# VHH binders against Fibroin light chain (FIBL), part 4

Target 1, 244 residues: Fibroin light chain (FIBL), of Bombyx mori (Silk moth) (p21828)
Amino acid sequence: SVTINQYSDNEIPRDIDDGKASSVISRAWDYVDDTDKSIAILNVQEILKDMASQGDYASQASAVAQTAGIIAHLSAGIPGDACAAANVINSYTDGVRSGNFAGFRQSLGPFFGHVGQNLNLINQLVINPGQLRYSVGPALGCAGGGRIYDFEAAWDAILASSDSSFLNEEYCIVKRLYNSRNSQSNNIAAYITAHLLPPVAQVFHQSAGSITDLLRGVGNGNDATGLVANAQRYIAQAASQVHV

## First folded at step 12 (VHH)

Design m_E4 (from k_DL with D99E)
Fold by ESMFold2, fold request of step 15:
Structure m_E4 (fold): chain B 244 residues (1-244), chain A 122 residues (1-122)
Amino acid sequence: as target 1 above (244 residues)
Amino acid sequence: QVQLQESGGGLVQAGGSLRLSCAASGFTFSDYGMGWYRQAPGKEREFVALISWRGSTYYADSVKGRFTISRDNAKNTVYLQMNSLKPEDTAVYYCAAGELIYISESEEYDYWGQGTQVTVSS
């Protein structure tokens, strides 16, 4: 059965980076030209910036993790696919329907491995920007390229996990990305949806500090190779502790 | 049945100002982002300014600080205030509506206007 750890102000710092989480993600976004973003992606960027400026750790952690995932996907010259995200979404929603989460547990390793590959792409924006334009993003290959998953069932679970007005607004925007004609927008919808699945969000909640360090390094124009490795390690450690 | 109608173009001296308007009909205006693009003869269309459905604004570096985009959802209209105009701003200016602004224009906008000519003389 899926267990959701409650965020508690008594046990978790109010601010992931001394009140600078929104500044960290804003500087990281500067590496993606605004003309490479759809209108819906620009609106998601604004929601994530607002979330990062909240005083609670959970909002800040979610904003950091989603920002990292979106920037990574936008960084390669030839987009990858969203098959890892679609698989974890479908495995999770199947688990919710059936009460059997074995498939979901099996999907976590490959999904977080793919997240780790994407974190390397963020660093490439700084250290190899000219070569990145010719790179191919991570792709697993599957039917529909990662567009085939139960979007509404996933978002039912996401919205049930929190009464946050940010999640309701984000749902509306991500639904537009999901229904877009553009495959890159479809991929971003899948990644955002996967990041927000309650047990997946728990992993990012626990690893947000290391992801923030990575985004700060990239945002400052620094080679973040060591920070990528550190974020990958913390994500793997957090994934091993998932309560499902 | 969708219509985007630009107006306000014309001839202006360098350093002058123009205000472009784009009246929209046939879709739920408040659900769409609105943008301005421009195209000089023999060149590809280039991004000028964008305003999201929430009202957030974005500008090309070449116009930042000189141009201001705004929207009036009650009148289904988007505006582009162009100040400190330069001869390099001479182009046909297009209004666009959609969810996408990727560098490839063919898949990014649902609707385009017919354009309005802006000519800046030295």
Scores: ipSAE 0.006, ipTM 0.383, lowest interface PAE 10.1, mean pLDDT 81
Fold by ESMFold2 at other seeds, look of step 12:
Structure m_E4 (fold): chain B 244 residues (1-244), chain A 122 residues (1-122)
Amino acid sequence: as target 1 above (244 residues)
Amino acid sequence: QVQLQESGGGLVQAGGSLRLSCAASGFTFSDYGMGWYRQAPGKEREFVALISWRGSTYYADSVKGRFTISRDNAKNTVYLQMNSLKPEDTAVYYCAAGELIYISESEEYDYWGQGTQVTVSS
């Protein structure tokens, strides 16, 4: 027997969000089947949902940006993303040690280019859900890129720049991802770490509204091509203005 | 030296209840996800229940509503409360621990217990 309102395994209910980042993030995470996540990723998901439920903009912006990035990576796996992330992390920590941030500034273009490509993949979940999800596999990754950077120096800088207790909890989880034998976990750790570097986090702080609009559009089941283009433009503009 | 020691198994009549315990030592228990798997004779090991280090729970469809997983981080112990037991629940039950585990990939667990027999008579 069958009912007319029965949802399939691949269907995500549409809700009118309450205009809060927590609602947007919760709906976005529902697009990814729990069986496609490690237990550590499930824990990151919960931290980000809690972070999005805070009243301050900075917490919401961070949660939105990380959610978009992780969902894109889990959906498609992007080989250049991990290398660009590792390079941004290395260049930043080298800059902190030396006082010379030229290498860091040069690393931002490739990194944000891959972030922009990730946003296209999120929209594809709505436009072509069966094909894209079917095509998702382990990231090709950058051999060694997800682990070849100074993880602890990067996180010292991240934690020193913020009073957020959620970031302390996230550090513990991301450290486990970094130390994992699984290359996808290593790449996700690099991606999260790169997103949270203070100058990079400022880019996402400035772009969070456009990323939120994109995730909301995707959550409504609509073609969000214009929202993707808008988010890409805001990220590129903010990235061109980064100051260390 | 890491140890996972299951207890609480035994013989029970159909419709009855058992509570399994798994005592852990040799690692920081509160940082680990804990799971229960079972294996009946001649069958592959199958997922039963999982509790993350933050306390999120996940269940196999065959046990939802009947089994409850919980943890006590102060005692380094994970529990499986099994209610409304059926003969089909007869198996060796294994406790597992992992930091990075996929629900569908049991081989990603870092540590496994020796197992405890649960037998459900008609």
Scores: ipSAE 0.006, ipTM 0.344, lowest interface PAE 9.9, mean pLDDT 77
Fold by ESMFold2 at other seeds, fold request of step 15:
Structure m_E4 (fold): chain B 244 residues (1-244), chain A 122 residues (1-122)
Amino acid sequence: as target 1 above (244 residues)
Amino acid sequence: QVQLQESGGGLVQAGGSLRLSCAASGFTFSDYGMGWYRQAPGKEREFVALISWRGSTYYADSVKGRFTISRDNAKNTVYLQMNSLKPEDTAVYYCAAGELIYISESEEYDYWGQGTQVTVSS
């Protein structure tokens, strides 16, 4: 029911940042104080750093996209909700069950709009750090605050789409975040799950270069307003090409 | 039986150093995250340091640059090297272990040691 366009070895570069994706990710994680991370989040961080050190583009792209999203979710002083993520997860899993993906297609614009808003928070870590600690994360409002979705159906689809050992390890850790009583952990579980849905993951696969540029810019202490806008544009263009 | 046994605590002058050890048994040590926490009288237990199952280290702001956590998977032991000690570091120090893959956020650490006293004199 869902068609993902195949890519060729010659169409996509073999390394996302001259083999430096792991260092870009490592510098980006330094902006989030370790005392603000649960041990489960620290384990996701380690999986993503290992994934970024692999020689293939797909692993590096996934690591970069997930890192950017998680850092954005952790950057606000008061957590938002995961409603945009839950909506895209529910719409996708409903589509898998029914064969009708109209709801999923409708959920993509709002979801990637929300992703774009979150990317701006990453730039705020360098240009408004004092103000950021008092900020409230994005909250769209919905029943359960984004905790209500079919976690296992989503991960069945994610794991079926790839034989990656990293995804199997990630599933176990994200399930702990999903079952946590901590709302920020629940939000991160929903966000990671939504990022890894096969058609969503393809959007980030295509956008990873621009997201890497953003993380590098903020990691170097630069005002990255233009890099946020560039990442938002590439994400929107890739999202418009989702074929379901 | 799972056991975490701390050692190396004691009395030390301000500016001095101590090395704490925590010997672990009864679980697959290399699959666990290991941490150090401390509790001063009348205060809440406070995070000090964490070392992940892959060896990445994480510290509380109050100890960064002074304390170093490390692990030796061959000896099933985690260490806390404490340098430039201050009277404010006086506390009971606890070793903890968590099997992260199967632990919810509310149960991050499965096992705790009995603690070792560190006293830093003015």
Scores: ipSAE 0.000, ipTM 0.282, lowest interface PAE 11.5, mean pLDDT 80
Fold by ESMFold2, fold request of step 15:
Structure m_E4 (fold): chain B 244 residues (1-244), chain A 122 residues (1-122)
Amino acid sequence: as target 1 above (244 residues)
Amino acid sequence: QVQLQESGGGLVQAGGSLRLSCAASGFTFSDYGMGWYRQAPGKEREFVALISWRGSTYYADSVKGRFTISRDNAKNTVYLQMNSLKPEDTAVYYCAAGELIYISESEEYDYWGQGTQVTVSS
């Protein structure tokens, strides 16, 4: 157990303590068959489970948020696109190069709106397990379907923000997803990359408790409709406070 | 120069055991996932087993419970312990290496060995 005196109880799930997030994400992963995952995604899953086992809030929050995003992308039978993620990545990297983050601030609303749509898919694993394979993932539409972004510049910024060995391992694996011929793998690479951009990661840090509640509900086989709405609300609130 | 050299193949009676080895050189072995594939005459190459760089193992349904993949990073070697062998296991066995291995997409492996013959007689 750790004491966290910088955060409110509502921002830190009661069950994030000494690796309790790992059991939450492990149960949620059981809803996605291993044969529906590439080996790269399985390796990310292993990294996220290890990260969720750490005693610190930041590691657990990151693992929970990334797990939710990946499960959402694996849940729909027809993949959506990664255009919202690519837009936020390119806007952020342009801001880093230029010192002007106005474009990045404008990209956040559409991106977090898209994240909220993806959270609805997670609940469908419980409510409509047989029907979900016929659903279409969220798509915004853009040139290249969300493959056109500066992957290396984004990861330079991500890795510069932390000395975490988990991020170094994750970079190598996500680069394989980015370069894959499989469009779902490409989409997941973009969403992981976008999630880990430092200002975006702060939003998920603040909203991780609500996302953990959602994953617990799903992992226990419960209808999580109210938990989806709550997670969407917390994400929107955190996104409105982003500073660059 | 990357090299994967398989060894340990041969002729064995049904119900018997063999241990295959694949010695690796020319890359940082501990950073790579390692896999075993097999190809019988006139058939497509098929997945047998893999072990990730972290040591997680995955198996084809046809060999699960009978075969065990393992690695020794100090010797730069991956092993396939094959027990309770059946005539259907007769094939050339190949080791493969990749930083990440996608079990259904064989074209994405970085390196392949030359193969070693395993023959299981009735």
Scores: ipSAE 0.005, ipTM 0.264, lowest interface PAE 10.8, mean pLDDT 80
Fold by ESMFold2, fold request of step 15:
Structure m_E4 (fold): chain B 244 residues (1-244), chain A 122 residues (1-122)
Amino acid sequence: as target 1 above (244 residues)
Amino acid sequence: QVQLQESGGGLVQAGGSLRLSCAASGFTFSDYGMGWYRQAPGKEREFVALISWRGSTYYADSVKGRFTISRDNAKNTVYLQMNSLKPEDTAVYYCAAGELIYISESEEYDYWGQGTQVTVSS
């Protein structure tokens, strides 16, 4: 009944994008003005680059997916909310406590729909960078804007699922974002936490190649509209396979 | 009680160098990002440099390649090495500390120093 969420090295590729994931995410980050980042967000950027260059495949996949999500959140002139992320976090942690994951399964559609909308924003960094400063980020609306979730229970589950030293360091950084007065920092904390929930991380593990292709297109200055559609399709396919 | 105390300012000829220091007390220095800002007369305060708690550095375009920020966590001190100084660099330089800040939004810093004057003669 226990689902293995990682495989042995001989069954899974050792590196995303033939070892190029770190350079891909570094180029993507160059499109975000450093003046738009908090110091905690800058530290997230650095840990994600380390994960992409030094981690196993799962760490590399996670770094690519988190980078895409964070850049999307930073792309809008007016920040959105984290309600989709908070809902998936709370429904997952409720499922861990109760054994009933029906609420979690119901939360996945809105969450991955929101992820797909964020991927559209990433392409706009190349095509319409000046227009993004006037855009409004996606907002689903909920009490607290997505700040109300059991952060510690979620991270207990995340850390229990992996031996990665990167996750311990990331926990410390994300906890600072979670406790911030800044609402965009709180949103990023929720999205990182949601991306790392074990069943969610498996979706990104399976779709990481397509997300990497998107980030490479953006990093090379190319119109990546087709790559957005491709990443959305691979995410939807992987999400349809989620079981807890 | 938190204190940030800048030192090392003064009068320097164009092309010269200065090294600013900011000694910090009253908080866990290694948990904080440290930044330098400057304000010329009649101008808004502007970002100069930032060093994160992990040691990553960030610079305003106007100072890249000329200024270097560094930190010594054992001495609770952040430094700004300023080379190839120009008259346009003349300003009061402020040290700032924050756990979580946007680089461009000075109101997000938790603590500020009182400033040190840097004057670059042509």
Scores: ipSAE 0.017, ipTM 0.461, lowest interface PAE 8.3, mean pLDDT 81

Design m_E4 (from k_DL with D99E)
Fold by ESMFold2 at other seeds, fold request of step 15:
Structure m_E4 (fold): chain B 244 residues (1-244), chain A 122 residues (1-122)
Amino acid sequence: as target 1 above (244 residues)
Amino acid sequence: QVQLQESGGGLVQAGGSLRLSCAASGFTFSDYGMGWYRQAPGKEREFVALISWRGSTYYADSVKGRFTISRDNAKNTVYLQMNSLKPEDTAVYYCAAGELIYISESEEYDYWGQGTQVTVSS
């Protein structure tokens, strides 16, 4: 016979703390040395903190997901590349132009695999901080290292999906990262752009509670190994349900 | 032509104060972060203070509580108020402007001034 469980904390993403996402991400940011942040990244951090202090779930979820991704990219001693992000961006923008999203759907596995690897790096800030300088960020390899994608088409789609003033300000800053001579800045631009693509943002919207729990654990100095696994599980579940 | 011109340096007794100014021209000042760096003879250039285009401020540990960075976008000028000066603060102070900089990495700055000497005597 079939037994159906009515309640399970592990099967449902946790809601983001009402009005407290800003405090959670602020504590997580304290683990990244300010000397590892460009002035553009410092301004993104400020935008995300303000976004996290809004009362609406979508703003908080976006701020949490982007914060986790940026911190992870800044944590690796040897930066990875942005090829998974560039692939999902180009596949999505091609889909918008053509109406055919098959390539986009196929790009999601590598992208969310990359995201999952980066979440594990965040926990390492707490449990192995001395070893992170030797870590290598995830790299898929591609022409240009993930710097070749249709930035403006992607942001046209992102801005069309929302009238948030934070998103307009973020576009200006991310464009500066995209045009930088610094490869890490370029990677972060691609990562942020990919996170904000409307169907990708919906994955993070659904999984933001688990990502918030992870950042809270890390921000409090706790070993968050179980929270990483939980966030990875909910991201993978949400990603399997993507429809465009 | 982009120009950053520092002023306000000089000789001061320990415990005294100085205010440095950096006047900027030739670029859209409000789009740039502004920073102060210093270099003593025989030492590498080190970060002192930074103010982002959003107005957030960051300081080296050695100057926190004593130095204050500020900006006036109407005058295209960044300031460094230096209080409780110590002989260890003796250096040439450089103004810098950039959008995409790491606090510890001077190669990210787009423009640099020529420097102003600060000398703190015991």
Scores: ipSAE 0.006, ipTM 0.341, lowest interface PAE 10.1, mean pLDDT 80

Design m_W58 (from k_DL with Y58W)
Fold by ESMFold2 at other seeds, look of step 14:
Structure m_W58 (fold): chain B 244 residues (1-244), chain A 122 residues (1-122)
Amino acid sequence: as target 1 above (244 residues)
Amino acid sequence: QVQLQESGGGLVQAGGSLRLSCAASGFTFSDYGMGWYRQAPGKEREFVALISWRGSTWYADSVKGRFTISRDNAKNTVYLQMNSLKPEDTAVYYCAAGDLIYISESEEYDYWGQGTQVTVSS
């Protein structure tokens, strides 16, 4: 396997792959460059690892899906934008206000297409690490780069849909990423927010097994091309069943 | 009313150990990341170690394996255990508390202590 060492020494061992979501996530995080992470991003990593350690599938599924998305956004040498995420967020919050979700339904194809391209980037951490440093993340090129969306309305809907204490803590952390001057932090805020919109979260809840298999393959240093294709297929299947 | 108070500095022979403490008050300690920085005379302040609000740790390459950061949320205190000390570790050590903001830049910390001197003799 491929290991990225933070300090060019071996004093802190990698987590053991024990088959649980928490170890899968922890090993996958080793592939992203920690030198430029903010403490807010580090706190997101830790809350996701803790969610993955819970006994319930919903917490594990949410942690796995968010981790995959964040790793993809951190992996490209030139960051992409968050325009697909901002569009799905705004389309959803407009639907909540108006009762008309037609715009939201139209936003799903582009959003999950963007998610699928991000999954390809995750596999490239293993098979093409030297070239990934120079890669350009997916970008749709909208005004504001994906910073223009109703963050508070989205999170009102997210928090109203669940009693999870992890979501309350995550809201505080993601709000700091949203308000950051760093564009990578802003992109991560938009991506997390989009993943947690209730109908979107249901897609990832249904497809989390395939995403877990992908992250396990990558975390073990394996070429995961077939696992990417499988995750993309399950996401597309679940997305076709979205009803609001 | 926020206060960070370092203690545990002093003179020590090379190869020796010290444990620094930083007692915090005036804010919700468990919500903050805590860090240690150091500044030798005539040099820029440099990162030593940090510990996130959930307990994850990060170290400068020059101290990894020798220094250990830890926190006790019940006592509102962060510690730096320094082992195998070298003359190069001589500096004023500063405790810092950061809100959930970018840590790699010292300007991201909300609060700083006054510092404690560590001097390592040959």
Scores: ipSAE 0.012, ipTM 0.369, lowest interface PAE 8.6, mean pLDDT 81
Fold by ESMFold2 at other seeds, look of step 13:
Structure m_W58 (fold): chain B 244 residues (1-244), chain A 122 residues (1-122)
Amino acid sequence: as target 1 above (244 residues)
Amino acid sequence: QVQLQESGGGLVQAGGSLRLSCAASGFTFSDYGMGWYRQAPGKEREFVALISWRGSTWYADSVKGRFTISRDNAKNTVYLQMNSLKPEDTAVYYCAAGDLIYISESEEYDYWGQGTQVTVSS
């Protein structure tokens, strides 16, 4: 076996902004203290860094959009819920089984609205970092908080739609987040799972440029209020064009 | 039955070195993150080092550059190499395992060892 070690993230110099997705997400991750991350979250962070370093846009777009959502969830001092994501997941898997995606199409508005609310938290890392400790994550409200849904059916669909080796590794880690006793971990598992559903992933693929601009602004220490609004607009536009 | 068994503690002079080991059984070791924590008398238990299932490592500021965490999946064992020891490193050192470990909240680990005493004399 191989013994590995490395210095902590807090002592590593900030990556330079070279315009690539990998540097953009790396700089954004620096705003989240390692004490706010579980070991599973740290492993997802490493997968997303590797994915962002690939030469293809789809991998980079996925890494950027997942990073934004995860950082947003970690920025809330008190976790919200997973209800919007769970509804998207369940309605999608019901659609796959039945051939009827009307329920899935109706679930998208609340989900992308919830995503948009979370994007506001990313900018707050720069402009109001001390206040995030007291913030409450967005919650839609539902029985059970959305922590239980058709996880395996969703991941069957995700993996069947892609030959990416990153998704196989990510499945294992996200399953650990799904099975956690911690609600923030459950919320992140639901977000990643919903995010990677093929038609949802296409929304983020189309809006990733605006999300990248947002993360770059935050990573550079700038107030990115206008970039949040721009990302929300592009997500809404892409969501309106979903075909299932 | 899950067991975490620490060893390698003892008395050492300031500036010296020790290597702690934690042998694990009763679970799939490669699926778990492993951490070291310590508790001095009258103090809260504090984070020392963490190694993820992927092998990424994190350290408390107080030990960075002096301590090294590593794992050997073939032996189901995690190690803590402790160099340049100081009297303030004196504590009971605990090994912990968990798949969702909040670095700042030790109570979220699934399994804990019994601890091994490290005493650093001046």
Scores: ipSAE 0.006, ipTM 0.401, lowest interface PAE 9.1, mean pLDDT 83
Fold by ESMFold2, look of step 14:
Structure m_W58 (fold): chain B 244 residues (1-244), chain A 122 residues (1-122)
Amino acid sequence: as target 1 above (244 residues)
Amino acid sequence: QVQLQESGGGLVQAGGSLRLSCAASGFTFSDYGMGWYRQAPGKEREFVALISWRGSTWYADSVKGRFTISRDNAKNTVYLQMNSLKPEDTAVYYCAAGDLIYISESEEYDYWGQGTQVTVSS
């Protein structure tokens, strides 16, 4: 699966896959069509590469999970929605305000089920790259398309859970995506926010190994059908253990 | 008041080089992405180069390998180094600033400069 690259004086070497999170996400990003990216998305990509370069598992797991979520939403040529993310965000922030997390617990199955289905799009970057430009992105369907949620309350909770300078910088960027008139940017803002909610982040912390394997497979140009199935299984298993 | 002021344009022979500068004031420069666009007479404005606030860069295919965008956040300035210039590069060059710049959504830039003329003779 590895190829020795020959370089001319005018070529920039590709990142080397050393099995670490930073190289894994960098190679996976190479498959995303970036001709219509925003500066905010490019900045998120750089934050996630920096987080993946840290020596601690939690930073690496967060970077990998967010990368997978973002790539899934960027894989289609026509944006889908963020309804599952908005629902879990609002259910969580209501739980924080009220002390009652029953609604949040009910939102987790649909959210992680949707996340798992979206992982199939990442594999499509490898096996059907030319056809995804004409596809419609993942959509659950709801009136606001997933734009209506308590962004500031969610980020108050996220930032209260960690002193990471990466999260503070990410908040500023994600707020710009949230306020964008572009639906793809709004979707990415919602999914990043949902991924970083403390109980949700714990699910991804526990399932990050399988998500890393998926991104590595895609980054190496491999059909990752089995890796998608494995990531879906670990996410579902971790989600069943959530306590708030 | 926000200001973007381009400089460094002029007349250059084909194969020559030119460095454009865009000095910014009136906003928090380090929070913004910067772009260069150009417009030749009778043509639509077209994308040239983009740099994010963390330094990631993007280029139009027609200038890739010849032009380099860079920024100096301490000086609130973005640069466009233009090498191997061709007559086809003749245009008014505009700098732009935005926090959600999409190449396809040029109207989403928050601020634009007034432009600087680059003329490349054969």
Scores: ipSAE 0.044, ipTM 0.481, lowest interface PAE 7.1, mean pLDDT 81
Fold by ESMFold2, look of step 13:
Structure m_W58 (fold): chain B 244 residues (1-244), chain A 122 residues (1-122)
Amino acid sequence: as target 1 above (244 residues)
Amino acid sequence: QVQLQESGGGLVQAGGSLRLSCAASGFTFSDYGMGWYRQAPGKEREFVALISWRGSTWYADSVKGRFTISRDNAKNTVYLQMNSLKPEDTAVYYCAAGDLIYISESEEYDYWGQGTQVTVSS
């Protein structure tokens, strides 16, 4: 097709690594070719970069965690599914409706295990770039491949938990990804939604430092195998503290 | 009934300017990315400019710095300001709308306009 270019915010040079969340996120996104993204995904990228530029830790932590999850999904040569994300979303919304969160608590281990597997893919962007097209994203196999969950109930809970104007914009964009016929877009919608469920977001709030270190290592072209292991450990620890 | 209607095309001397408009109806305009593409006689349709829901913009190398895409969600309209026009900009310009399109794949847009002719004389 036609050669394309970025203008506006997307025409600036690769950001200098200053260790801050905004530069870390910006440098990490540079590993994903813009021609492999939908317009909706590009909008999510810009929202997350803006969130990472805010002065509050919660915005920065959310932006880092979502960025890591999305980049991992976009990096696999053969896309995985979003079944772990759909399961945690459905278990959570069932818990909200019923008052019984046992199913949600059971879904956390598999979901965060899946997140941890995806973090390995991010490191592969640096250490095995020529082999990445052969990689297979993790897939659990479920009805609809992760497209079937109560999107509106989940987002009601997400939006009720925060006054952030970024989340309102993100809702509109993610709803478009959710309603898309494209499987990759559906997967991204499910993972963003799962990352933002209030108890899940708290796990990432607590583990964001380790995820930031991982993205910084990758963004600087460093083998981040130890940083992946560290992020996986901090996520597992934070997940074990979830009280619902 | 979805409609995309381009206007503002015409004949202009090299170095001149034109502003194209694309009025949209029949869908929730603020939920769509909007793009401009062009096709010269005997050539394939090519990307010109794109604006996202949030207002982020992308341009072809050949028009960067000369063309500006913008949108007015209150009027359901996307614009293409074309400055410093060259004879090679002569083409039919098409407005397109898509909610999930890859920048590299113009054929994945959901809706297309009928086109407006831009002719740039030397």
Scores: ipSAE 0.006, ipTM 0.370, lowest interface PAE 9.4, mean pLDDT 81

